# VH-VL binders against Beta-1,4-galactosyltransferase galt-1 (galt-1), part 3

Target 1, 206 residues: Beta-1,4-galactosyltransferase galt-1 (galt-1), of Caenorhabditis elegans (o16374r189to394)
Amino acid sequence: KMSICVPALFGNGYDAKRIVEFIELNTLQGIEKIYIYTNQKELDGSMKKTLKYYSDNHKITLIDYTLPFREDGVWYHGQLATVTDCLLRNTGITKYTFFNDFDEFFVPVIKSRTLFETISGLFEDPTIGSQRTALKYINAKIKSAPYSLKNIVSEKRIETRFTKCVVRPEMVFEQGIHHTSRVIQDNYKTVSHGGSLLRVYHYKDK
Key: E = the ipSAE of ESMFold2; O = the ipSAE of OpenDDE; V2 = 0.75 times the mean of E and O plus 0.25 times the DockQ between their complexes.

## First folded at step 1 (VH-VL)

Design f03 (framework fv_ficlatuzumab)
Fold by ESMFold2-Fast, scan of step 1:
Parts: sequence; structure tokens; C-alpha cells
Structure f03 (fold): chain C 206 residues (1-206), chain A 122 residues (1-122), chain B 107 residues (1-107)
Amino acid sequence: as target 1 above (206 residues)
Amino acid sequence: QVQLVQPGAEVKKPGTSVKLSCKASGYTFTSYWMHWVRQAPGQGLEWIGEINPSGGSTNYNQKFQGRATLTVDKSTSTAYMELSSLRSEDTAVYYCARDLYYYGSGSWFDYWGQGTLLTVSS
Amino acid sequence: DIVMTQSPDSLAMSLGERVTLNCKASQSVSSYVSWYQQKPGQSPKLLIYGASNRATGVPDRFSGSGSATDFTLTISSVQAEDVADYHCQQSYNYPYTFGQGTKLEIK
């Protein structure tokens, strides 16, 4: 019932190991679908083989989204376009959709709760369509199996400028990179609760 | 096209407050953070703070905490910076600037207003 | 606070020369560095973001490089229109900080 949208990857710092860690850790947290938008021309052979492995095993939906170039409004609007496409793919299909990159993880603050339990609690009010979560940086190297995010040590400073959202897709009209821009009905809410129950951890070093 | 329009100049006496405006057009106002940066005559750029027009969240340079207040009016796509307890040292050009952020690249200000020259003198 | 130090403070070049401007951070800022050009009487204009990415509309004679603490902005063949102050900026930690600027003049 939970899914992740990974918008088109632009720039350096990602490799096959980061992709494996991302998919495995999110699968452990109960994520059932991961939509990955990628520029096939920019992937190395190892990344292509890794993504094909997970796609063949029905862990991800891999979508080819090749842009003519990575700069300008085309680069930025390319990310917005993939976010929009992913939102539409999840409408009527999944209950909660997360928007994050390969170096970002949504993690419950209460260690004994599952991700689904935490998200269900955040969406108890049925008029809430979107939850915006503050980001904390972590300094961590990519791990080999077994994969675990237990005992994460993060910087104390909260990044309020860079936030990530989890949404009910059926309630969102327009989704941005950092926040939900518009909901489908006037009585639906977008909420930012300061990260007391859920945090986004972001790798500081790639 | 993207535009950030600011008034040309303001003159204020020491001890008073000023509220500077920045009117945005040509893009979705709530999709980008807005920054305020000042530049004293002949000096470098100094970051004052940032605001998310969507939720009103702000971050301030501690040097300006308690004196600067950033707000927005979504209905007019206008950002404001109020600076209180003005001193002659606050004489500077004040810019608003639109923010783009991506992990691994950080923040960059892709469009800037023309700047408002604030003169603080008796 | 992270201190950004630019060098030199000013330089005068002949048309067509290669120019290298330096920016040093007091601690690692990864690649979270942008460069801005400010012509006399104008607002700053984005040149480079993420240490090495050229902004839209910026001539390819401008390039950026560096990581961690040491960053450079290079103009491969300086033109008369390049007379300006150049500012580097880090966005790795709050508060965001700028260097003091490097003034580029033509001889």
C-alpha cells in the first residue's frame, strides 16, 4: 500500500551500491512499490544491471525518462514532470506515496513503530492529503548486506528549506519537488508537523 | 518570464523600521523559497534569511534574528522583509532572490530582484 | 559560521587572457558552492552552481571546479563584458555565507 516515487536522477553521486541499499532498506520498511525514473543514457552498466534485476523481480517499476540536457528549466521541469507522472500512476493504486531520492530515507522517530504505523498515525485526520517532513543530514557510508537504518546518528540541525512529502495520491492535484502545491478539494489539508514522528534522513556525503 | 520587482529606494531615520517588498511574477510563487541578501556600499553580499512561501517557514542568519521578519502574501505573490531598530550600518542594497535546491549541489539563486537601496540617516 | 575567502581581492587582465579566481571555505562544504557575477550597478547573476555546473545562458568560457574546501572559477578568454565583481557562496550550512568578492578589471 505504500510506494515511493524517485524522480529523474540528475547529476553525480549515485551508483549501483546506493541503488541496492535504497531498495533493500525501503523494502524492509514495508514499501511495496518503488517507481524509478531514469535517464538510460546516463546509467553505467552496473546500474543498468541492478535496476533490471529489481524490475524483473517486481520490486520496482523502471521508467525511462531521458531529457535532452540536464541544465536550465528543462532539468528542473523534468523533475516536476516525473513527479507528476508518478503521482498519477499511484492515484487509486497506493494508499501513501513518498517522494524521495536515492540518498533519502523516511524513518520513524519512535523506533518500535513500523513505517506504516507511523504514517497511518500522521494521516488519522481524513482531510489531510499531504505531510511535509523536515530533513536531517546523516554522515554514513553505503553499507553492504545486511541492511539496517537502526541507530542512525544525524546532525542536530533541521533543514527546513529542503523537505520531503508523503501524500495520499487521490487527494493531491499538484505535487512539487519539496511540497504539495495543490490539493483537489478546498477542505483538504497539507500539513508540516516539524518531524516529531517521522524524519527524512539525507546522506551528506555521496 | 520570471521577474522579481523591488522598489528603488527607501530613506529611514535611525531607530525606525522598514518593510521592503519583492513582487514575483512568471512562475508558481509557492514552489520556490525566497531569500533576502544585502550589500553595503562597496562591500560583499550578506545573507539575511529565507522563507518558504507555501507554509511561511523561515530560517534566519542569527545576526538578524529578532530584528528581521520575513513574510509573504500569497494572494499578491509578494515577499516582504521588515527590519527594525535601524542603524546607519543597515545602509545597503537589499535583494530578494529565488532559490533552487538540489541535494549534492546545494542552493543557488537563479533570479534576483533589482535591489532596494535603503539609506539610514538622520 | 563557515568563512568563504576569495583571492585575489582584485586583478586586472588583458583581453583574451585566462583568468582563475579562487574561493576557500574554512571547512568542507562538499560541492555546495555557487558563483555569481555582479556588473557595476547591477544585481548579481548566477554563473555556476554545485561547484561545476554552468547556469543557463552563461558562456562556455566560464567554468567552475573544486570540492570540499578549494574552489575555482575560470574564464578561458576574458572579454570586456566580464568586468565585474565575482562572488562565491556556500549553502552547505546555515547561515549561508559569501566570499568578500574578487574584482575583475581590464588593463
Scores: ipSAE 0.000, ipTM 0.448, lowest interface PAE 16.2, mean pLDDT 79

Design f04 (from f01 with heavy chain D99E E100G F103I W104L S105T L108F; framework fv_ficlatuzumab; at its last look DockQ between E and O 0.03; V2 from the best seeds 0.00; counts 0 for: pae E 16.7 > 2, placed apart)
Fold by OpenDDE, look of step 2:
Structure f04 (fold): chain C 206 residues (1-206), chain A 121 residues (1-121), chain B 107 residues (1-107)
Amino acid sequence: as target 1 above (206 residues)
Amino acid sequence: QVQLVQPGAEVKKPGTSVKLSCKASGYTFTSYWMHWVRQAPGQGLEWIGEINPSGGSTNYNQKFQGRATLTVDKSTSTAYMELSSLRSEDTAVYYCAREGYDILTGYFDYWGQGTLLTVSS
Amino acid sequence: DIVMTQSPDSLAMSLGERVTLNCKASQSVSSYVSWYQQKPGQSPKLLIYGASNRATGVPDRFSGSGSATDFTLTISSVQAEDVADYHCQQSYNYPYTFGQGTKLEIK
């Protein structure tokens, strides 16, 4: 019912333990499919081994991509390409698809509700194709796993510019990294959620 | 004890294919990645590729991409490396090597004795 | 590909001397460096992994150090049985690559 797309994994910004935490916690939240896009040349050995392990055990779908060149901004275009690919792969397969990175977690605000229940509520209107979800930054000062449990202090502000989206794949024509660029029908809606029911927690170094 | 047993030698003609074997024992075969490394006479070591015996996932040195094929037989705990379109330059000792299991990856803690492959007309 | 360059190519030392072998990576490989000893007619043997971790059964006289691009294998007091080729290897990125090797002899 729910899937996650981790588009265009670049560089060595994540350690193997972070990947493990991401996969395991999202699985616990009810995510059934996790698509991870990687460029082999951009990953360290430990990360590659971890991803291969989960792929071999059918816990994730690992998709390799190759960038045609290495220039500034390629990471952005690469993300758009992989996001589009993932969107299409989920069309007709999953009801809801999340787009986020390894250091980002979609979390319901109401703890008595599951992720699926929360998402179902947000998409109760049949014309809503996308929910731009506001996020909170967490300064991940503690550099050891589990990162989400050890780092609990977030910024007070709600970020509504650099949002992450959950979508109905069949309703979206073009998906960006922070917003849905184009819906497939004119009457479909892309809306923003102010963070009252669902938030993205971004564990980043600040 | 951990053992990786390889046949001693193979002789092949150019253009043919060879399938080298590596029989593993003394440990859980599916729990460790298996690598293949070759060494030409008087030269350094060259990494060919790796395989996860559990799921069959492989990764190859691009130099050998399309020519080398890594497989495993879990029932016999045997790893195989097939090399096609053999050339004289493929003459070397071919080692299978087990990757160690630690927080760090990519080191080879056990090696086979190697198979000398001679490619000559 | 990451190039591993060892130095020197060969060296001859007297028994009991301190031996230092170097390995330089063309780019940072963090601590993903291993050292192997290969005696004539034998398979490589793991000495050091993760730049500084001594493998099981390896004598205390062997030690590894370094990070990023510069790595060193040290033999505190070289013994006759240490005559061999020594190889460094990076496993930070694919393809894994080895140095060209250093030949150690005893005078």
Scores: ipSAE 0.000, ipTM 0.543, lowest interface PAE 12.3, mean pLDDT 89
Fold by ESMFold2, look of step 2:
Structure f04 (fold): chain C 206 residues (1-206), chain A 121 residues (1-121), chain B 107 residues (1-107)
Amino acid sequence: as target 1 above (206 residues)
Amino acid sequence: QVQLVQPGAEVKKPGTSVKLSCKASGYTFTSYWMHWVRQAPGQGLEWIGEINPSGGSTNYNQKFQGRATLTVDKSTSTAYMELSSLRSEDTAVYYCAREGYDILTGYFDYWGQGTLLTVSS
Amino acid sequence: DIVMTQSPDSLAMSLGERVTLNCKASQSVSSYVSWYQQKPGQSPKLLIYGASNRATGVPDRFSGSGSATDFTLTISSVQAEDVADYHCQQSYNYPYTFGQGTKLEIK
């Protein structure tokens, strides 16, 4: 049992085709539910239809989100709110919850292991509440990227400081976009995984 | 040919501040976290903190929070560590160390030669 | 803070002997352990990262193993140039911490 939380989705900056690819590829990896936050009134017609289709087919949970403050010069308090809401929706429901954006995919490094097997191994220590793992940038022009580790990616573009998290939602009190800020008990731990077993592939346009 | 060059020694009185430098060369300065580690005479190594030269993000050992300040100058590829309210127990060799860019993180693949800070009245 | 405890505190060995240095973490650190060699008057030098990965340029006689709480650095055939202090370090959680060191000498 795995789910994905996606930070707030705004405007018409996202391509519906990328959303379709995101949902379908993660479903193939065993993700059972994807939580998407958006101001539905600001979506274009193509995106609205796409998100409604997947919501109606129970692949996503679409949450209407309106910023509590106007956009003029504000902190991203809205992202903390959506991350916290999504964490709570998964507490007691899902075993592992991923926090990433639509252009990021968690991928097992070991070719014969599923995503679930890889994550289960990383959380074998029952005190681990979250795993922070490395990003690897992939040239978006390689359109077979989710299924192949043979993508054209320079070793110099591997970034270990910008990471994404997978968590046990019941063990986390406060979650950020790139790390777990606080666990619910002092004996629970957040860890950084350097990418030997799991990576986040970030697909860069241009 | 990665090099981290530090001044050899500094002498300071208690209650003052020091700003130690670490000049990097032979690699892309902004692609690697820089760390500061100290070693008191005859003692083990103690981690002070880290800085990401790209965006200036820092993390500090709680022991040094409020006394240590890490900064960088990207134009000269130089990292700095300022330590305030100096005490005699701050007498130590202070190293800058680069974190590796390999799959696993949190290891220090290159070290400066260290600056000996002596704090005495 | 995660305490890294090294054993033995010091060790005197004959040339060519196998040396095993131990490092125990006060809690699981997964495989986020590195080992450093520090010769007298010098800065530390990375030997092992990720518990078992040899750094570039480090001789084959050095190897690392372990996971969770118990880690070892092994020198398969000690040489005179291996006289140094050896430090383990965890990067599992902040603050990063080092063991107190093991001093290796030749008898």
Scores: ipSAE 0.000, ipTM 0.447, lowest interface PAE 16.7, mean pLDDT 78
Fold by ESMFold2-Fast, scan of step 1:
Structure f04 (fold): chain C 206 residues (1-206), chain A 121 residues (1-121), chain B 107 residues (1-107)
Amino acid sequence: as target 1 above (206 residues)
Amino acid sequence: QVQLVQPGAEVKKPGTSVKLSCKASGYTFTSYWMHWVRQAPGQGLEWIGEINPSGGSTNYNQKFQGRATLTVDKSTSTAYMELSSLRSEDTAVYYCAREGYDILTGYFDYWGQGTLLTVSS
Amino acid sequence: DIVMTQSPDSLAMSLGERVTLNCKASQSVSSYVSWYQQKPGQSPKLLIYGASNRATGVPDRFSGSGSATDFTLTISSVQAEDVADYHCQQSYNYPYTFGQGTKLEIK
């Protein structure tokens, strides 16, 4: 089964509609569980109601998160801490775990293949623990229900500096925000690709 | 420690408006949602609405929408509930209550002592 | 709106007896039910949240159980200090709603 980790805190750019769109589109892709890390300071009543609904229907796990703090001259990075926590929650539980924000979607390039089929193909080499994909920015609005990936229109821009990962949780020791930092065994691989079979679209609202 | 301080009583005439206060202390005001609940004499509890002090987002019981307005003043860690077009049936104790950190379970972990609002001619 | 109905309306018990208070929702509220104790002249105090989780500082004689539509608050070995009104609340759907309350008295 496939899961998603949403390690970013909610900001002013997210609302109940965005959360619904994210969960529904990923559910259509075959994602079985979404782990959401949030700070209650950024939630409105509609967002809270939406999260309750999906939590009760076993589609998400909501994890309360506190902001990073400084102690003894050391700064703790909340984003990295949430990524680490999510990786550990999925180890031994899910086959493939995606790391993306509410504005980011992993989409198969070959439209006749499911997300699971695409990911399985990318991981056919059993020594591959992580697949790193470049971000592609889009200028589009996701239509209201019924939700469809066909409503996404791509801007001709590829962000090579920023990437997103899908991993086999059991093979990853340390996961970063944009890349897998360390695998459990020295012979395990982290692979980068230019988006021939899988792409990450970043939704632009402004 | 955590305290929510409310005035003891308010007396208002029918047709007027009242603005009740709830001063929070002992915690980070913007980290917890604040709710307003009333209790008419001898009756049960009735939820009025909620506000997130950080962003000001609100959600209301439809029964009070258009009549109740929830606001906060972050500089003084004070929450307010304004109720307009007062009627005698609005006579009740009005509580502010802090929602626990786990927003999914929606429980109220600390309550103010309540303000008795009496609406009479 | 989800209607929460408590039973009985009032109950008088002898010290040390087991007390069970019931709360029924008009439709499923999953486990999103809290219980509050309100002593005469005081504000409500949280006892139980999420149907079965005891709030910090609440004596272990208080316990909650139930799911979907039927919930129970149990007080083992009731004490004189337990004289109060007990309120159940659902936070599953907006508006949040409370039961009418159960009044507990000691004989």
Scores: ipSAE 0.025, ipTM 0.594, lowest interface PAE 6.5, mean pLDDT 80
ESMFold2 (binder alone), look of step 2: mean pLDDT 94; pTM 0.960

Design f05 (framework fv_ficlatuzumab)
Fold by ESMFold2-Fast, scan of step 1:
Structure f05 (fold): chain C 206 residues (1-206), chain A 122 residues (1-122), chain B 107 residues (1-107)
Amino acid sequence: as target 1 above (206 residues)
Amino acid sequence: QVQLVQPGAEVKKPGTSVKLSCKASGYTFTSYWMHWVRQAPGQGLEWIGEINPSGGSTNYNQKFQGRATLTVDKSTSTAYMELSSLRSEDTAVYYCARDWDYYDSSGYFDYWGQGTLLTVSS
Amino acid sequence: DIVMTQSPDSLAMSLGERVTLNCKASQSVSSYVSWYQQKPGQSPKLLIYGASNRATGVPDRFSGSGSATDFTLTISSVQAEDVADYHCQQSYNYPYTFGQGTKLEIK
């Protein structure tokens, strides 16, 4: 019912461990489909083995997306193409689609609720097509602790300048990385959520 | 917190070139595109171009193509704009400004430098 | 190039009044429009991005609306600190272009 679109193309300092943690944690939370857009030429051997393992075991859909856009005039159009392709793949197939990178996790604030329960509550109004959620940074200094929801340590402040979206794919016409640009019908809503029920934890090295 | 520090003023003669600086701090310099925008006295804002500090890729407004050159020094987190063949109509405040997000890079300028007043006169 | 035209060029309002500033694009820019506030002697500050999203730290009295070619910035109850030039910008196509600005004064 729930899916994730990862529009990252690699080359940003990600490693195999982060990919494993991302896939395992999101699978644990009930995510059924993870679409990963990757530039094969920029993957190291460890990352290639990891992505192949999960793709072969039907845990992810790996899309080879060699940088189609030039930084010399078409950068933002190319970025939208990746997000648009993923949105279209999920239309009519999944109920909720998340847009986040490998270092970002959607986590319920109320620990007794599942991710699906939290999202269903946020979309209880059937005219809501999109929810924007504020970022909250994870303490990246704890490297020896097992990575899980129980071991996440976060910063106190919520970052509202940069947000991530969860959407009903069938209600969205145009999706950006940080906001929903257009919905299909005039009476559909986009809502900004201040982080009281759902947060995006940003795990960043240094 | 995010800061973009620019010199206050520069005075140049017509026909010369100038290299303006913009020193970034408070964020990962290579994770955000940097833009250059100018504003002539009493006039509106005019976009000059953009640079990706990570790879050095640039896009220019055709009006400035061949005259403006954008560069970065990653070791000092400093962006530069060099403008050649200066004319009196190049007199303006020149701003550097950060694009709000590397991945989206939608041309929304969330942080601006204080601006450098370039005066071109003989 | 896409031309952005703002109206009016200037206006003077009384404290507490609702202010409406307009911005028109010469062709469709979808929702790729930002609004900036520039106080005298200061750099521009981002108010609204993506036509209708309020930037962090911007008071609730500021709101943006519109799509395609017609965009509006609204201040629901103008305050003394709102005296500034307001600029709209499109980032749909290169080169990015700005409107000429609207000057807001308090009576």
Scores: ipSAE 0.000, ipTM 0.436, lowest interface PAE 18.1, mean pLDDT 77

Design f06 (framework fv_ficlatuzumab)
Fold by ESMFold2-Fast, scan of step 1:
Structure f06 (fold): chain C 206 residues (1-206), chain A 120 residues (1-120), chain B 107 residues (1-107)
Amino acid sequence: as target 1 above (206 residues)
Amino acid sequence: QVQLVQPGAEVKKPGTSVKLSCKASGYTFTSYWMHWVRQAPGQGLEWIGEINPSGGSTNYNQKFQGRATLTVDKSTSTAYMELSSLRSEDTAVYYCARELYWDSLEFDYWGQGTLLTVSS
Amino acid sequence: DIVMTQSPDSLAMSLGERVTLNCKASQSVSSYVSWYQQKPGQSPKLLIYGASNRATGVPDRFSGSGSATDFTLTISSVQAEDVADYHCQQSYNYPYTFGQGTKLEIK
């Protein structure tokens, strides 16, 4: 079983179309549970209806996470809190948990391989508790065309300062926004991908 | 500068095992997957397998599964390929190669190769 | 396994001529094709990755094209130093497979 944690969703960069594409593409890749932390005050009617549909269909767990107020810097604490909550919800429940935002996708480099097959291979060493993957930016120019995994157009730039993780929840003590902060035992490993089978694509509206 | 240094040659008897080395320098060893590829005299290239030096995860060409074992020593930035139950058909140049995945999967740096001769 | 078939097996060209080498995959490999140059007695050297991207330090006369099942490596003006075996490779699916190679000679 694979799950996704979408930490604290704040601001106005999201719409119903992006939410649908995120959930559907990840479901096609074998993700069985998606935990979405969102500020209900910032959702329009279409977004609320979309999230309610998937929640009622048991495809997502929708968690209302509203800060008393939102200021520069306060969101950082909010994101860390939602990451911690999501890690604990998946411990003992899910084999692999991904931490990514609505505009980020974990994609196998070898197109004929499933996400589960790719992840299982990366975690073959049983002492690996966390895998870090650098971001690869994708072209956001096409806004009306049907979005699919096979039609992703990407920029060649890789961002190594900001990484996203897939973890075995039972082996992680503390998860950060961009990396695993602490594992349960000293002999457990956190590893970074270089020349790996997995990429994280970051969708930009630029 | 990236370098992958391999011994020039190795001679083994049929039925024995060999452990070939590939010493990396000029980059962060654990940030790139390492591949092993062989080339028999007058033939094309044949992929043996890959290893992630960071975690030790491996994937093998099914043809070599059970005979080839890929390992790494992070303290010396050295990758190893052990091939067991050697046959005369295993006579080949064995290359290690670094994988770059950022834009596509490609082998951007290759060792000079070790010529393994299996003969009685 | 995906079979990569190169053609021709060998080719002799005059200096300055345009040469094209072909590589065919037994099934679609998208753009996950790399080309390698191997000079006599040397290790392979990456020329092209992702079907059409030139690797660092590779002369402009080398270019790649193609997608899905049909791929081509082009040398716009062959030089004496281009005498080598050229190998195509797919990294779309395990096991990674190479073509049998095309030998390029100068007349």
Scores: ipSAE 0.000, ipTM 0.446, lowest interface PAE 16.7, mean pLDDT 76

Design f07 (from f01 with heavy chain D99S E100P D102Y F103E S105L G106Y Y107G L108M Y110V; framework fv_ficlatuzumab)
Fold by ESMFold2-Fast, scan of step 1:
Structure f07 (fold): chain C 206 residues (1-206), chain A 121 residues (1-121), chain B 107 residues (1-107)
Amino acid sequence: as target 1 above (206 residues)
Amino acid sequence: QVQLVQPGAEVKKPGTSVKLSCKASGYTFTSYWMHWVRQAPGQGLEWIGEINPSGGSTNYNQKFQGRATLTVDKSTSTAYMELSSLRSEDTAVYYCARSPYYEWLYGMDVWGQGTLLTVSS
Amino acid sequence: DIVMTQSPDSLAMSLGERVTLNCKASQSVSSYVSWYQQKPGQSPKLLIYGASNRATGVPDRFSGSGSATDFTLTISSVQAEDVADYHCQQSYNYPYTFGQGTKLEIK
């Protein structure tokens, strides 16, 4: 089973349309559960409605995450806390867990392969606990009203400084925002993937 | 054929309440949200609120602050808007309009013909 | 509340001319803007949803564009049956709000 962890959202960061397309497209790729962390006190009605609809339909697990204080850097610390919580929730439950935001998509390079087939291939070595994949940027303005596969395969550049991970949650001890920090056993591996079989597309809006 | 049928007119005295109806036909009533929108003479459109007939969940414009109540009767495919403590300023044409489930995204695609509510002594 | 401001208040065009109607939001509404046509004595009719998507049955001469705070409705070749009030509406935040309307007339 595959799942996605979306770290904490603050101040209505994403619009409801973006959330709908994110959930629908990932469901189409075989993602069975999406864990979304939000401060529900700060969400507008359209976002609350969208998230409740998908929660009621068992497509997402919506977790109300409220930080007790606001200080410089608190958003970064909040992301680490939610990533850790999400990892724990998936341990023993899902086979592969992805860590990405609403504007990021994991997409197979080989069009005839499903996401599950691609991920299974990447984890063929049973000692691999984590795959780190570089980002590719796509101009959000070239997207049509519905998000399509055509828009996903368009790419502008590769960014290796920022990466996203897919992991076997039972093999990971500590997960960071950009990479897996620690695995449960010394013989388990974290590997960096250059994008030959799997890519992460990041949509830029500005 | 999709249709939303509303009464043509209602006349009420200040301080009373009114319950306006909107009868749907030609589609699955519980698959679409129902909105209520009013238009005072010579003025623009004003959104009152919305209801999901499937579960009965509602969202309201704060301006109507407990004065408006939206309900549905699934057995007759009819939506209702009750407006209490009527004032002369409530004189307007009241429309019902449906939207697909992702209503914030797809707009209000079918509208009733409107009920003219006149509030006068 | 998000305030939607339409311009101009009224416009008179000759048959076949291109007309552009404007709608400005007081804060970003992303692409959650719909346009409605209201002919004299009739209910509003959906023309555009999601800023740029034409509703079913709406003629190709109608198109929408824009994002964030600035939106436009364009009629590429105005016809006599296009005489109406045009309303923009945001559905980004509650309460949903409409502009004041633009009246389109034929010269």
Scores: ipSAE 0.000, ipTM 0.461, lowest interface PAE 14.9, mean pLDDT 78

Design f08 (framework fv_ficlatuzumab)
Fold by ESMFold2-Fast, scan of step 1:
Structure f08 (fold): chain C 206 residues (1-206), chain A 124 residues (1-124), chain B 107 residues (1-107)
Amino acid sequence: as target 1 above (206 residues)
Amino acid sequence: QVQLVQPGAEVKKPGTSVKLSCKASGYTFTSYWMHWVRQAPGQGLEWIGEINPSGGSTNYNQKFQGRATLTVDKSTSTAYMELSSLRSEDTAVYYCARHGYDSWLYEEGYFDYWGQGTLLTVSS
Amino acid sequence: DIVMTQSPDSLAMSLGERVTLNCKASQSVSSYVSWYQQKPGQSPKLLIYGASNRATGVPDRFSGSGSATDFTLTISSVQAEDVADYHCQQSYNYPYTFGQGTKLEIK
């Protein structure tokens, strides 16, 4: 019903502990499938083994992604390619697809509502194909696992420049990293909001 | 109490194959990956590979790829390492070792319990 | 392959002295380093995992530290029972690799 697309890994900011937290917490929120794109030649052994464990347990679909040419300036091109692939894999399969990185979590603002209830409310208008959600940073003063449970202090400022989306895959023609670029039909809408009902929490590891 | 029991010694001729055993007890066998490591007399430790007893997934050191085969028998909680095309250079103590996990979070690559080792001697 | 280099090859210490054993990786291995103690005729025993976490039952005189490529195992006050070979290991990338070992002796 609900799925997550994690685009190609970017930089060296990810480790096995963060992956475990990401998969476990999202599973608790009702996410049924997580699509993870990796260049396995660039991953450490613990990350490979953790991803294999969850793949064997049917919690994730692990997609081995290697660029034909590797250059420092092309990281975001890799993410756009994997975002496109993931959108297509979810079209006709899942009702709602989230696009976020391993250090980002979609969380309902109203704590008595489930993630699914919050998303259903946001998509009550059947012409809405995409919801763009503001990002909130978590101050990471504690540098030990589990990061998301120990670093619960968030910054007051809401970041609107680097947003993340949840979409109905069948209604989206072109998906970007921070926004939905094109919808399938002229009457379909992309909606941005300031994070009043749903927020993305970004966990900084400084 | 966790125990990994291995035979003391095996003697094989060059060109043959050997299948070494490691019998686990004191824990849920399918909950932990099992590693195989060897040590030639007077030398350092060398990683051969790992196996997930639950699914049978394996990863090998490329040096042993095609010669080493890791398997398990869940009914007897026993892990096996088969090494083919034996050479005198394969003479070593072969250890099985359990992959340790942090109490909450998976922590990779530390071996929390080790078997006593099997001395494999390859000679004519 | 990531090469792990230990130093010194051997070390002789007096009882009660502080000893530091070094382990250097040929490339960054983050915190994915473990230390093992191996006494003559015995299998290795886990001392430290994740660079700095002491394994269950290991005396608190043993501690680990390090970052990226440089790691140390410290014994704050060496005892006679600490005579052994000490091995560092990286689990950051396949294949897992060990250092050549450091032999600790008592004078």
Scores: ipSAE 0.000, ipTM 0.446, lowest interface PAE 17.9, mean pLDDT 78

